# Ledger of designs, part 115: miniprotein binders against p81326

Target 1, 226 residues: p81326
Amino acid sequence: MLHFGGFIMEINHISKILEKEREEYIRNKVEEYLKQGFSKDDAVNKANQSWRTYIGHRIQDVIYNLLKKFLKDSGLKVTTDKALNNRNLPEELDKVKRLIAINYGEYLFLPDADVIVYKVENNDIKIIAIISVKNSFRERRFETTYWKLKLKESPVTSHIKVFLATPDKDNEISYKCPNGKPKKMRIILEYELDGIYFLKEDFEETEKAKHFGKIVEDIIEISKKL

## First folded at step 14 (miniprotein)

Design wwE20L
Fold by ESMFold2-Fast, scan of step 14:
Structure wwE20L (fold): chain B 226 residues (1-226), chain A 83 residues (1-83)
Amino acid sequence: as target 1 above (226 residues)
Amino acid sequence: SEEEKKIEELLLKAIKLMFLALELAEKGDYEEAIKKLEEAVKLLEEALKIAKELGNEELIKRVEELLKDLKEMIEEIKEKLEE
């Protein structure tokens, strides 16, 4: 059975927990930096930067667990780039890694694929999508577009959908300029990527830029067409 | 070949500079980020020269795509400086 309604409930619940966690984290880090002798302004800035690093990993874990839970009944599997970097991989994950790795001569690099969705049919592995998770667009925003372009160049990987998932709390790519035009970064990301999924409610949806709650149904539909 | 190995080494160095530039841009150090990307462009131009001398179409195409990516990154960061 598909759990779309439960997925939306989990997203809303987690959003509220992350908001509370942020408040406590910032308060504690500001206190810590003040004890180290930093000024109030420096302590606040350092606490906010620390939060951006922390929440990036936290959001990746949340998205991984949600997708794993809600795609399970559709026969889809979920893994992470961290899992693929383990020294002793199970055979199935070794095959996933081979199907997504980009060759640079003597070196093989994994794309910035925080979360990877794939299926197994007739002992063959098909990669459905990779999801890059960005809490902030100061956090290496150009990497996602770069890896999309690299994957598109090979017949082995050109079918793989590349998605960006982000809370975009600072409205860096969900904001429109006064003339109604999106900023250049938003235009480029939406054009080059296969989709942008926002972990927030307050923005205008397009065909490619959607609420994160739609990602499960979109991935399932894509997998049926492969 | 030894020349192909040289091209791959230049590509790897350029990619490392790209990621360093992204980290600099994340810190708001846009001028240094642009300098690192310009260094990467120089390395890729050297790699392109060697690839053309070898007549290796695959390497030529790969280097040209990376040059295109770097030019786009430089443009994006320059726009950020203007904001």
Scores: ipSAE 0.000, ipTM 0.114, lowest interface PAE 19.1, mean pLDDT 75

Design wwE20W
Fold by ESMFold2-Fast, scan of step 14:
Formats: C-alpha cells, structure tokens, sequence
Structure wwE20W (fold): chain B 226 residues (1-226), chain A 83 residues (1-83)
C-alpha cells in the first residue's frame, strides 16, 4: 500500500486541490439554492455548510484507511463512529461502543470519535485512542476538548487517549502570533488533548503537536502500556 | 515550466482517483476501486515520462514512489476481491 511519509505529503497536497474544488462546489450550490428561492446570503451560507460536511467525511475516511493498514500488524483494530452507529452491530463493535459511550442521564452519547483504535485480548476489548478529525475550527473549536474532559470523568474511559487530526489549512491552530506565542485556541487544545496531528508540513512540532505520520508509532507505544 | 504544470495537473488527477478508490474499497466496491487506481496509474505513467524528459530528479522520485504505492494497493485489493 502507500508509504506513510509519501502519503502524508499527498494528503497535504490534496488539501490545496480540495480548496480549489471548494470554490466551484460552492458556486454551483449557491446557484441551486437561489433557484429554490433562498436569498443570496442564505444560499452562500447553506453552500458553505454543505461543503464543510462533505470535506470532513473524505479526510476522515482517508485517515481511517491509513490507520487500519498500518496498525494491523501490531494487533490493533480500527473502526469509525459511522460503523458504531449502524443499527445491526457485530458483538465486538457493540462492546467498543459501550466502552466509549458517555452517560447523559437517560441517554448515552458517543464522543466525537471519528476513528477509534482498540485491541482485543482474551475476548476483552481495550480502547486505545479516539481520533477527532477537523477540517476547520470555526464553529466547534472546543468540541474535542469537551469530549476529552467527559471521558476523563469515568474510570472506565479515563485511560483513552484523545487525539485531534487536522490539515489546519487556514492556520487556525498552527500559526504563531508575531510575539512567537501560539494562539489561545492552540494552547488550550494542546494542553487538554493527548495529541494534535497535523496533515501539513509547515508548523513547529512539540511533544504533543506532531506531523500525522508519527501517529502510528505513538498509538503502538500507548497500546503496549495497556 | 509548461511541462511542470502538466505534471502537477496529472498528479492532482491521480491523487483524486486514489482517494475515490479508498472510499470505494472501504464500502467493499473492490472492482471499482481497482478501476480508479488503474486510471491513476496511467496518469502517473504519463507524468513520469514527462519528468524523465525534463531530467528533474525530485519529480521523477516523487512520481515513482506514488506509482509503487498505487501498484501495491491494487495488488492488495485484488487479493481481497479473490477471497
């Protein structure tokens, strides 16, 4: 399959291609919504919302497939929130779902777990990590942090690592202010989360903020401690 | 150059087909995934020919690495299809 380093370079490249395609997609969607009787401002907003949903799912699928391939030989399994929301769950996935669900009184909700990494030992399941995939941070900048804090409240889920994976093409959390300090959002996300993995080349790495290519090795090391 | 721009265009098209193929494979549509990857290989082979004519070692290496990865992916998906 794809070499990990080579594939990460191509993912960074595809982000730029998708940005160009975004302009065309939005133009077409705006025209469609205008024909339906929406105002120009509403049509633009609806088109942008449609794009955000579309692009997020594509990046998530790519990350899922890469992790599934490269963690397989380490005895680690990978699934998705989409798979866990299937009405007819295999027993193994049903157990995974129960081990990451958060209690809200009468309701159980899954965290923002776009990709889930787990292992099976002696018919027991241990959740290693959940990965939240974000293309942008405009509306939901602290959603991943909220789920991390909720998982920490229970002894059942407190060991689960919560990672953010993002191309951050708009430099929302990889940019440094003129004084050399990270933006407040970056400081908070890096402090609260277990790691941030960037699908881009141009940023300053730290202990917790790394190139996406390092995620496989990090997950394998974490799994050995569990 | 105009040739470098054409190589970039071919690489962009190939990468799009690669991501499409990964989505198809995840859904179990292995035959369509293979078709998309084979289309991507043809585009990269064209890009490699141009890169070699230019004598650009960096582009040659980049295209060759991606070609190797795609061919390996095709073989792995074919194995799944034949199970």
Amino acid sequence: as target 1 above (226 residues)
Amino acid sequence: SEEEKKIEELLLKAIKLMFWALELAEKGDYEEAIKKLEEAVKLLEEALKIAKELGNEELIKRVEELLKDLKEMIEEIKEKLEE
Scores: ipSAE 0.000, ipTM 0.135, lowest interface PAE 16.0, mean pLDDT 75

Design wwE20Y
Fold by ESMFold2-Fast, scan of step 14:
Structure wwE20Y (fold): chain B 226 residues (1-226), chain A 83 residues (1-83)
Amino acid sequence: as target 1 above (226 residues)
Amino acid sequence: SEEEKKIEELLLKAIKLMFYALELAEKGDYEEAIKKLEEAVKLLEEALKIAKELGNEELIKRVEELLKDLKEMIEEIKEKLEE
């Protein structure tokens, strides 16, 4: 069994690193766009858009590597939707892909499963969880919820836990009722999903909304029941 | 402080080496993985020295927990290499 104290401290460290990296990235990109002749407002908007693309991939990579490292000793395996889209799939990953695919009549599509956790027992594969990684909620606020609802419709996929992982730097879903006004996005996501894991310290904690440091323990517990 | 910034830089570098070493180990490159982890140990030992000089108990504990995890990873990979 892994010692989870180091994992929790590592998550807090990564959160702080990403915040500093953001400040430096935005500063450099604003200067770059200003030199290209863009107005200050346009340069800031373009820098923020560039950061959203950049950080999305970086956070996914960080989460993948952390889960792979800390779940290994529990006999759990981790892969990504990018790995499942390779043309030459190993037999094990081909089985994983088939077990998470959703039927749309004549077509089969994969959910937005940035990170996938599964186990292998007696050559059978059991999918434990899929994790959707979101840096912002401006354009695709309920995408993860859509995939959760679709997975519930099939006996093959209905047991799969669907989690959201997010730094939520803009405080879009960190609180249910900020300034006395209910946040529909936070309320709906928490209601429909199996969990929300924050890569930040300041958020409203509930039974389903937790610090990312809890995700390893939760996944291991879920896997014992399957 | 400048010392706290130095610790942060050392921790970031060590963590990056740890992840890189895990990727190398997954590919079967155990010798190279051990080398990267040993580089990370040196960085964390430097960070621990600075943290102790600052008397920051939280940083000392954090670095010691990472060193423990790192040394366990080295021993696990060494066992695989000897098979």
Scores: ipSAE 0.000, ipTM 0.174, lowest interface PAE 12.1, mean pLDDT 78

Design wwE23A
Fold by ESMFold2-Fast, scan of step 14:
Structure wwE23A (fold): chain B 226 residues (1-226), chain A 83 residues (1-83)
Amino acid sequence: as target 1 above (226 residues)
Amino acid sequence: SEEEKKIEELLLKAIKLMFEALALAEKGDYEEAIKKLEEAVKLLEEALKIAKELGNEELIKRVEELLKDLKEMIEEIKEKLEE
């Protein structure tokens, strides 16, 4: 497919599929809860809560597959924190894990790195970016910021870009207040992180807060400087 | 202004044609896709003319960026036709 159009078209196609998937998922879950004896309103509320959990994992998987597909021809590789937590790692992934993991004495922790982009040059591994995927901000509002600050402390990891990708369905960080001021969480996340990529159309773009469709271009440009 | 509203209308029509062209290209209908993109180019050139007459640097830059993207898309599809 086309470089410019291919990625955007794939995102639009997936968005349409996710809308249909949501309707089918909610319908099935409402029926399930009604059979358990819940009222219609309770069944709908429980189904919507179940969808929020489901879509979080689904969006992470979708983003991983999209980035893997569209970065491949640029010589960039994509992995996940789940892959890095496997018991026996191939040498390449073990090196990726060591270049990202933060040492807390007896313990090693991976940052909030749902998706990791790296390149291999002359048998050397360079981490380009970490993408944290959030479908909501209620429980873990500033966790991504914490990991960005930890990575910034070391010369080995300070070059790594930390991005947030989110549909922001709760309108917590994509909308402005009536006075034109961004919400506090938006101000903090945009200030501290290297970029925010929204999987929605209705928001005001800035230098660091962009439509998700721009992430592939941005990652490729960053990789050329490393 | 009324002219700024006209530019916005032309931009939206051009973007719609770009998406129609992408759908055609996905199906392998490259000739029809190019035709739609060339129509979008004409709309954007009209928008650029109005933006320059207004002296609105922000609109000029926005239209020029979209024209660049559109011309790149045309070249990519033309390359596919040559295969």
Scores: ipSAE 0.000, ipTM 0.099, lowest interface PAE 16.9, mean pLDDT 76

Design wwE23D
Fold by ESMFold2-Fast, scan of step 14:
Structure wwE23D (fold): chain B 226 residues (1-226), chain A 83 residues (1-83)
Amino acid sequence: as target 1 above (226 residues)
Amino acid sequence: SEEEKKIEELLLKAIKLMFEALDLAEKGDYEEAIKKLEEAVKLLEEALKIAKELGNEELIKRVEELLKDLKEMIEEIKEKLEE
C-alpha cells in the first residue's frame, strides 16, 4: 500500500489559496457589476452572493478530487450523485445507485450524496460512506440528518456512514454560546450524523467533529471493517 | 512583497489547472488532462524559481511538495492513457 505524506499539507495549502481566491473573485465581480450600472453597495452585495454560490461548487469539487486522489491506493472508489443521475449509467454505478436509493413507498430517491465512497470485492459492491458538502446551513439546515435517518431504516443501507464536510467559515455550527454550550444545530448534526469534518483550524475537536485532514484515515479504517 | 504576490498568483493558477485536469481525467479526457497538468508544472517551476531567489525555505518546500504530487499525477494518467 502506497502512502503519500502530502495530504494534510495539500489541504492546508489549498485552504490558504482559496482564501486569496475569494479576495480576487469578489474584487473582479464588484468591478463587473459596476460596469453593468449597479451602485457600489449593490455591486458588493451581488459579488458576495455570487461568491457564496461559486465557493459551494468549488469546495465540493475540491473534496471530490482530494478523496479520489488519496483513497485510490487503498482500493477505494469515489463517485458523485451527479454521476449517478446520468441516463447512460455503467453497470457498476447502476449497482451503486441501487444500493443507496431510499424507498418512499411507490418511489425511490437518492439521498443528497455529493461524494460517495465504495469498494468492489468478489463482484459485490459495498458502500462505505456518503459525504454531504455544505458551505452554508441557512437554506438546508438538517437535510443531511434527514437522509441519515432514512438510510438507517433499511438493512441494505443502515451500515453506510454519513459525513458532513464544511468550512463553516461563518461559525454557524462550530460556534459555542458564551456559556460554552454548542448551538442547537451543531448538537443535532453531531448527534445524528456519523461525523463532521471541518475545513478550518479554529474549533474544538470531538470524537465525531474533526479536522478534514482526518477523513481519509477514518474512511480507510471503516472500509477494513466492512 | 511583490514577489510573494507573484508566487501566490502562480500557485492559484496551477491549483486551478490541477483540479480542471482531475475533472477531465474523470470523464476519460486523459490527453487534455495531461496538457493541463503540464501547464501547471511550468507555473510551479516559475514559482519555485522566485521562492528560491527570495530564500524562503518554507515556501520552497511547499512548492516542491506540490510539484512532486503533480508529477506523480501526470505519470498515473499517462499509464491509463497507454492501457
Scores: ipSAE 0.000, ipTM 0.114, lowest interface PAE 18.3, mean pLDDT 75

Design wwE23L
Fold by ESMFold2-Fast, scan of step 14:
Structure wwE23L (fold): chain B 226 residues (1-226), chain A 83 residues (1-83)
Amino acid sequence: as target 1 above (226 residues)
Amino acid sequence: SEEEKKIEELLLKAIKLMFEALLLAEKGDYEEAIKKLEEAVKLLEEALKIAKELGNEELIKRVEELLKDLKEMIEEIKEKLEE
């Protein structure tokens, strides 16, 4: 068995790594669009739009692979909402999907769960946590909170922990006002969710708001209680 | 200090290579993953040398732990490659 204690502690630097990628990505994309005949202004606008899509996928991929790697030795499995929406779903993932589905009368819908952590014991599946990955809070700010509240309504799903993971580059929820008070959005998200994990160094930790490097240990501890 | 900034730059480069290597290993590209991790070893060894010259025990510990993890990661991937 391998333990990556030093590496996992450095995960907090991921926001700096992603920011360095942004500068290089945009420069390269601007050159591509200029070669395609777009004006400089159009090339810059298209490059910025491309970056917004790219970074969302990049952060989700990084978080998925980190969790998959570091939870494997604890007997925990990790999947994604994209995997659960596949046409030909393996039996194990079909069971995972059914265990997180929410009832709306005649209809069943999945929560917006970017990453899902579960365990398999004696052919029985137990969902541990779902993680929503947000690069920005300008749109659909309380979507994760909505799904947390819906999951709490059912005995089948009420035990599932709902976490938010974010670099919060624009300091939308990690910043405190000059008087020390958190912003309204931060207060609501921290109150309703089971935890917020920041992919950055520059914030004040609380019981529920922590550096991302702590998520693996927290998930393992939760899984032992189920 | 200027030396501390250099250490931070080397650490960020090494961590980036480690993440890239993990993504490559998940795809089965073990040879390329090992290459990136070996590049990261060189960066961390440079960072360790600077940290020791500064006498900063916290930085020395951080770099040593990361270097240990990195070498273990290389061994794990090499084992998979031999299967």
Scores: ipSAE 0.013, ipTM 0.401, lowest interface PAE 7.7, mean pLDDT 80

Design wwE23M
Fold by ESMFold2-Fast, scan of step 14:
Structure wwE23M (fold): chain B 226 residues (1-226), chain A 83 residues (1-83)
Amino acid sequence: as target 1 above (226 residues)
Amino acid sequence: SEEEKKIEELLLKAIKLMFEALMLAEKGDYEEAIKKLEEAVKLLEEALKIAKELGNEELIKRVEELLKDLKEMIEEIKEKLEE
């Protein structure tokens, strides 16, 4: 089993790398929207929305590729919810999709599973973990928690670990304030989820809230117990 | 110190190139991935020189670990390219 130890140690810097180009990205998008005939206020709003979407997809892509790279030696496989939405699914991915889907009567919906880790043993698939990637929280802050609670309701999915991965640049959930007013969002997310992995250097660390570099070891350890 | 700020800036630039190279390698663009990793090597070598001049053992170790990972990535991708 081999992996790149030093590279993992630097994962907490990823949000800084992406953010240093933010001002130029926004400025260019504002100019683009102004040329399309939008008002200054609308152009600024659209540029900020574009940045949030862009950075979210970029972080998801990075996390997917890092996990795929570092879990390969442990016999673990990684896929994405985007891959599961393809029309012509391989049998293996079709099985993964069926094992993670939530039943709403006549309808099946996938949870917010940006990245999915699973293993194949004796031609049977076992889902190890799903990872929800959030660059910011706003109105969708508890979506991951909702999916965790739904997965717990079924014996088929109750074993699946649900993790949140975030750079949390704005410190929305980085700190639990035990000496003052508690940050309700952090407390609820940490309580309900199986883990929070931060892509940043500074945060209040707990047994369930860790640096992202720890996620590979944790997933491998979980998989050995399944 | 100003020297420590310079090292941190070089490390962030190198890490960005490493991530971009990883994305390119996953898409099969091995030649461009190697090019970005080689650029990252140059940045880390500059950072290592500064860290050694400062005599900061922790920074030296941190940069050396990244250089080792980076060189291993280059070798893996080169093997893929030669297939």
Scores: ipSAE 0.000, ipTM 0.213, lowest interface PAE 12.7, mean pLDDT 75

Design wwE23Q
Fold by ESMFold2-Fast, scan of step 14:
Structure wwE23Q (fold): chain B 226 residues (1-226), chain A 83 residues (1-83)
Amino acid sequence: as target 1 above (226 residues)
Amino acid sequence: SEEEKKIEELLLKAIKLMFEALQLAEKGDYEEAIKKLEEAVKLLEEALKIAKELGNEELIKRVEELLKDLKEMIEEIKEKLEE
């Protein structure tokens, strides 16, 4: 575990790193599609579509690995919704899944919980936080808010913190109007969620909207109150 | 300045290598992770040299904090290799 946060503070700049990766990824994918016989315009469009899928998984993997690494010595464990969708789960993960799943009549669904933080104490599992990772808000902008509201409905899950982590490259929720007022989407997300963590440097921090580097300490502090 | 821009470029490259190394280490690829981190050390040491020549105390502190974290990360992964 890294107790000192120099690296964690620099995670706010991850969006700049990923932009360099984008240029290389797009070049390689365009060449691949051209070799498959697509036109230049189609190859570029397909490469951009491929990047949108890739970057979502890439950011999620980065956040998962960072949290797993830096929370380990605090007695906290980290998993993903992808891991919870495995057919044969270890007993511990099966219990995590049961504690986070939401009932819809005959169906049981997991929230959009890209990363899940929990602890095991006295042979009991307590879910600390769910982190939704969003690269953009052009589609499904309030999905994280929906899951937060659903989790609040049950005494079993109402304590679970729901966080959003995003580079917000297009300034969709870090933008302020000329009069200093945040956009409607930012206002709603910040009001309903327990926190927003930005993977970027230039935004105005609030009590609930912070640089991503603060997420580890916040999660540890929350876990101590449970 | 051009020097400050070069420091930022070196920092971004080092941070990218640190992220890649963490992912490799979680997969158990410790040797590959160490190679990435050692490359990041070289970049940060270059950045620190430039920051000191420039006399920019904020950049010096920022690079030193990253370098400390990076060296701690290398030590932790080396301990895993020696198990």
Scores: ipSAE 0.119, ipTM 0.577, lowest interface PAE 5.0, mean pLDDT 81

Design wwE23Y
Fold by ESMFold2-Fast, scan of step 14:
Structure wwE23Y (fold): chain B 226 residues (1-226), chain A 83 residues (1-83)
Amino acid sequence: as target 1 above (226 residues)
Amino acid sequence: SEEEKKIEELLLKAIKLMFEALYLAEKGDYEEAIKKLEEAVKLLEEALKIAKELGNEELIKRVEELLKDLKEMIEEIKEKLEE
């Protein structure tokens, strides 16, 4: 089952990996833009804009691949929002998409779900969890909580666990301060969500706020109760 | 020490290669994924040698656990390739 303790421990240091990756990415992108004839100031600005998009996808892909690898032996399946947006969906993924949809009167919309965990039993699909991946909280601080609250409103989706996974490299919600109160954003996110999983070592740990390595076991445990 | 700094650098490089390999395996590029993981094994074997020379038990355990995980990943991907 959960064999990769060393790897999981090192994933908790992903913020250091991302910083190294950022330095290399920015350096390479600045050189590319300079070769295209942009000024140094424009090249740096464009490289920083490119990095923001890149890092979001990179973290999401890493989490998806890791969960897919470690959950397969427990009979759990993993998909992504990108897969659900394909024009031609297999019947199984089409059912997953429909079971996540939120009603807004005349309209149905999908939550912003980066990674989705589900199981198949006798051709029935059961959605276990939705994982929202956030590298930064500056622009979309409570987006994940909004979707959690909407999912709770329907008997079809109220059982679905909503998790946040984040390196929180800006220390917006994770920083462990023995003498300090958690920030408002941390308090609200922890209260409303089913769990927060940090891709870093140092933070104020609680029953809901855990090291990322714990996510696999938690999902397996939840799935056994469904 | 300089040796401990070198071990940390080797660990970071190996972890980066592991993440790249996981992404490549997702895309079905098993050959390239294996190459990245084999590069990571070499880096970790160098780190293990240095950690043993330093006698740092914590670093030795950390590197050995990561090496075990990496070798298991390589075997799993190789099995998929042989299908």
Scores: ipSAE 0.000, ipTM 0.152, lowest interface PAE 12.7, mean pLDDT 76

Design wwE26D
Fold by ESMFold2-Fast, scan of step 14:
Parts: C-alpha cells; sequence; structure tokens
Structure wwE26D (fold): chain B 226 residues (1-226), chain A 83 residues (1-83)
C-alpha cells in the first residue's frame, strides 16, 4: 500500500529539503554576486530574485517527479509541456500534444501546461488533467485561467481538468479576509479552475481547494470516470 | 491569401506579445506587462478589421474572443498594480 502514505511522506521530505536548499542557494548566490562587484544590498536582492525564478522551476520538477512516481501503479502517465515542444516527438506524445492543442481557426497552440496526466487504453489516449504550478500569486495566474477557458471551448478538450498547484507562501489566495470573504483572485481561480492544490497546511479546505496530498487520489478518481 | 497571410502574421505577433506579457507579470513587472498586452490589442484590432473585410465569420469570432480575453487580462493586471 504505501501509495498515498508514501506520497504524503515524500511531500513532507521534499518541503524540508527545499527549505535547506533555499538557505544554501541564497548564501551561494550572495557570494557569487559579491564576487562580481555588487554591493551587499544589491547582492541580497539579486539572490532573492534568482531564488524566485529557481524555485518556480524546482517546484515544477518536484511535482512532475512525484506525480510520475505515484500515478504509475494506477496506469497513468505523466509528461510536461517541455517534452511536448520537442521537434521529434514519439507517437504517443504527438497524440497527447494533438489532444490538448487549442484551435484558433487555422492555428493550433499548446496551453502552457507544466504537468500533463493522461492514460493509454487500446492505443487511445485520454487526457486526464493539466496542472499549472505557481510558486507565488504573481506567477502566471492569468495564464492558467486563460487556458482553462480556451480548453472549455472545444469538445475535444472540454473534459480536461485544469488544476493549480501552489505553496502560496504569501497567503495571497489561501487567506480569507477578516469578514470571511476570500480575495478576488481566489474567488476567480476557484470558480474557473477545476481545483487548487496547496503545498501548505494552514488554509481552509473547500470542494475545489485542497491540500496537495489529495491530488493523486483525485486524479485517479477522475481517470476512472473516463 | 495575401490578407490571410497578414492576419496570420498579426495573430502570431499578438500571441507572442501575450506570452511576453505573462512572463513579465510572472516577474512582477506589471506595468511593462500591460504595455505588451496593449500592443497585442492593437495588432488584434488590425486583424479584426481585415477579417471583417474578408467576411470570414469564424475568424472574426476568434479574433473578437481573443480581444475580449486580452482586455480582461489588462484590467486584472491593473487591479493587481493598485494593490
Amino acid sequence: as target 1 above (226 residues)
Amino acid sequence: SEEEKKIEELLLKAIKLMFEALELADKGDYEEAIKKLEEAVKLLEEALKIAKELGNEELIKRVEELLKDLKEMIEEIKEKLEE
């Protein structure tokens, strides 16, 4: 069994590693910028900006590897938008790419899907979910909503679930105002998207806004209905 | 054909600007992101004019939908700037 218990344990382990990784990354980047002749204040600011970019990619990588590992036994496959942008695609990935492409009349565009979950049955591919990964509220939130709206317009893609995964460390979408009302962007994201998965413990769960530890079981349940 | 090529060019350029704007918003550069989206809106308005002259109903609809989306994005980013 280790399936879900192992997943939660791995998330907790990764969170602790990322905290230590942040301290060492910042320390090393400050040293690097100081060596390049920047002032201490500029070096610290540049190191923090560098970390924000780095952690965004790092969290995407972590989520991809976790989902690939824990969905494998359920017959589900995981890929990335980066893999789909390869010029020489394997047949299976070429089919995945076609099934998530947005039709703009004569033009086909891929959504910026950080992680894509699909299944293969009798050489037929069914896309289960697209997961957009955001480290902070300022990171491409408009993009996730835009692609969800575009996917809904086509019968080929309208069934695809679009999820947001985020640590939301600044409490921008997990926090409720003193009157109990969520912030505007939280309301919009929860309304338009199929789910929000938080990489944090301190927030109020709803039907669509859940702890990241629930994403594997949710994806498996969705796949059974397809 | 020539006009179809022009519409294609304008759409691709507008979408490229949209993605550049999303990248800028990702970095917290909201003012520059809005500027890029406003440039994209101008290109789409030009594309819409050409599509209407061609009488291509499907293309007109597609460009109008994208224009609506971009204008909505601009307003949402402007709201973020005011926070």
Scores: ipSAE 0.000, ipTM 0.147, lowest interface PAE 17.4, mean pLDDT 75

Design wwE26L
Fold by ESMFold2-Fast, scan of step 14:
Structure wwE26L (fold): chain B 226 residues (1-226), chain A 83 residues (1-83)
Amino acid sequence: as target 1 above (226 residues)
Amino acid sequence: SEEEKKIEELLLKAIKLMFEALELALKGDYEEAIKKLEEAVKLLEEALKIAKELGNEELIKRVEELLKDLKEMIEEIKEKLEE
């Protein structure tokens, strides 16, 4: 089904299928790296790093295509940080890039925004939201929070909503402690960010922590107020 | 049983095709999406035949529900093509 609920179940199921195929992917990559002259241990480590990157990109691509499809009829446009890093940008994307850049004194840097939602009205571009896609929280736990706090420092970017989208398969931010309290990371992320959208069924819902199927509705409502 | 393992393998292949079809449909590639879904239907029909031969009511129901969802997806995408 193309319903959001049905689509979320398909995303959850594809994660299981990709995990089942993990051993084959890793085996093929290990063989490839061994043929390139890497040691057995280095080949295994590089193959595992490659897998983590691969599955992350697949989830990001699905989210990008879903948002692009369902936001089109509301006059909203979607792009990616990868598109903004091309050297020969169309004028519209060059403007998007300039409007999301963060000032570090004499230097400007782009946030690590996997998916960007914007609108064009009367030749003006308005950035609505950036979505950070996280498959795990092991090493870059507060990256999304850091970018949110930096964006708040400028009147040009302070209106931009920052969302986290995650399957949270390891229950790092969705698991409830025995005393009924959410984990510290969940509390901090929910407090600082504008929303967390889970690609899973079981978690404690709040005003800001929702099933991924709600993201389109929420973005449309935000865009109407801007 | 080996038959139950075969059913699970067919289900996983069908769901993988459904996911690929969903990605294609979201990109507007409706004709390719339908082809993937029709392939998934064939796999699920094979799984249903095996499940019925085993007499496993839970597997029969699960496969029938997936087939129903799949056929509804095909009709929804076909309607988009006719717009």
Scores: ipSAE 0.000, ipTM 0.145, lowest interface PAE 12.7, mean pLDDT 75

Design wwE26Q
Fold by ESMFold2-Fast, scan of step 14:
Structure wwE26Q (fold): chain B 226 residues (1-226), chain A 83 residues (1-83)
Amino acid sequence: as target 1 above (226 residues)
Amino acid sequence: SEEEKKIEELLLKAIKLMFEALELAQKGDYEEAIKKLEEAVKLLEEALKIAKELGNEELIKRVEELLKDLKEMIEEIKEKLEE
């Protein structure tokens, strides 16, 4: 029996949940800055800047928690790059880390893997997918594609799916050719990555560019083929 | 309708509490996580009552599935709290 009714409802409303959290956060931060003696205009500007730094971590946490909750009943496990960089790493996570690390001579580095999905089967660990979470594309916009290309080079990691998850509120990659002008960033990201999952309603949907609501179903389908 | 808007508001509040509870559980704050989830259950029970009064079978099923998920999560966290 499928556990997806509740999860699909949750992720269909994730944009609305984040927007309500934004309203509450901004209201509280404006009040805080006003108490500190800032003008109303400065308080609003500072609250918006504060939200931009906060939301990046918040989106990662939301995605991690949703995936962890709904994938576990499908025999799938979820971790984060932050967990893998912990000093005292459990044996299972140490194995996960070794299976996604990329070799640079004497050095081993983890890819840009905000959220990692894997399975344990017959005492073997198989990495299913790595999800990079981006709130904005101002800088380092092709970092995720670099990691995809590096993972593809090794037989050990070439099967790992690399996904991007983003609210893309500024419409930086929502459309391939808005106003007749090609968006190189959207076109390249869609071409090189295994999928882009949008935490928003309006965007140009394709076989690879989907609503975030599809990610659980897609990951489970991929895991069955491994 | 006003009833549909109220159901949507209750669902969003419940889902927000679920996110907060998951975050608390990850930090080891199991008792506080359970409290948040129990609050979410109450909101969903109210939403279910309204959905049943409206006779919207699709909404009834969705709310019931989410309630089942929340109750299962509460039991899982309670088991960890007893360990």
Scores: ipSAE 0.007, ipTM 0.224, lowest interface PAE 9.8, mean pLDDT 78

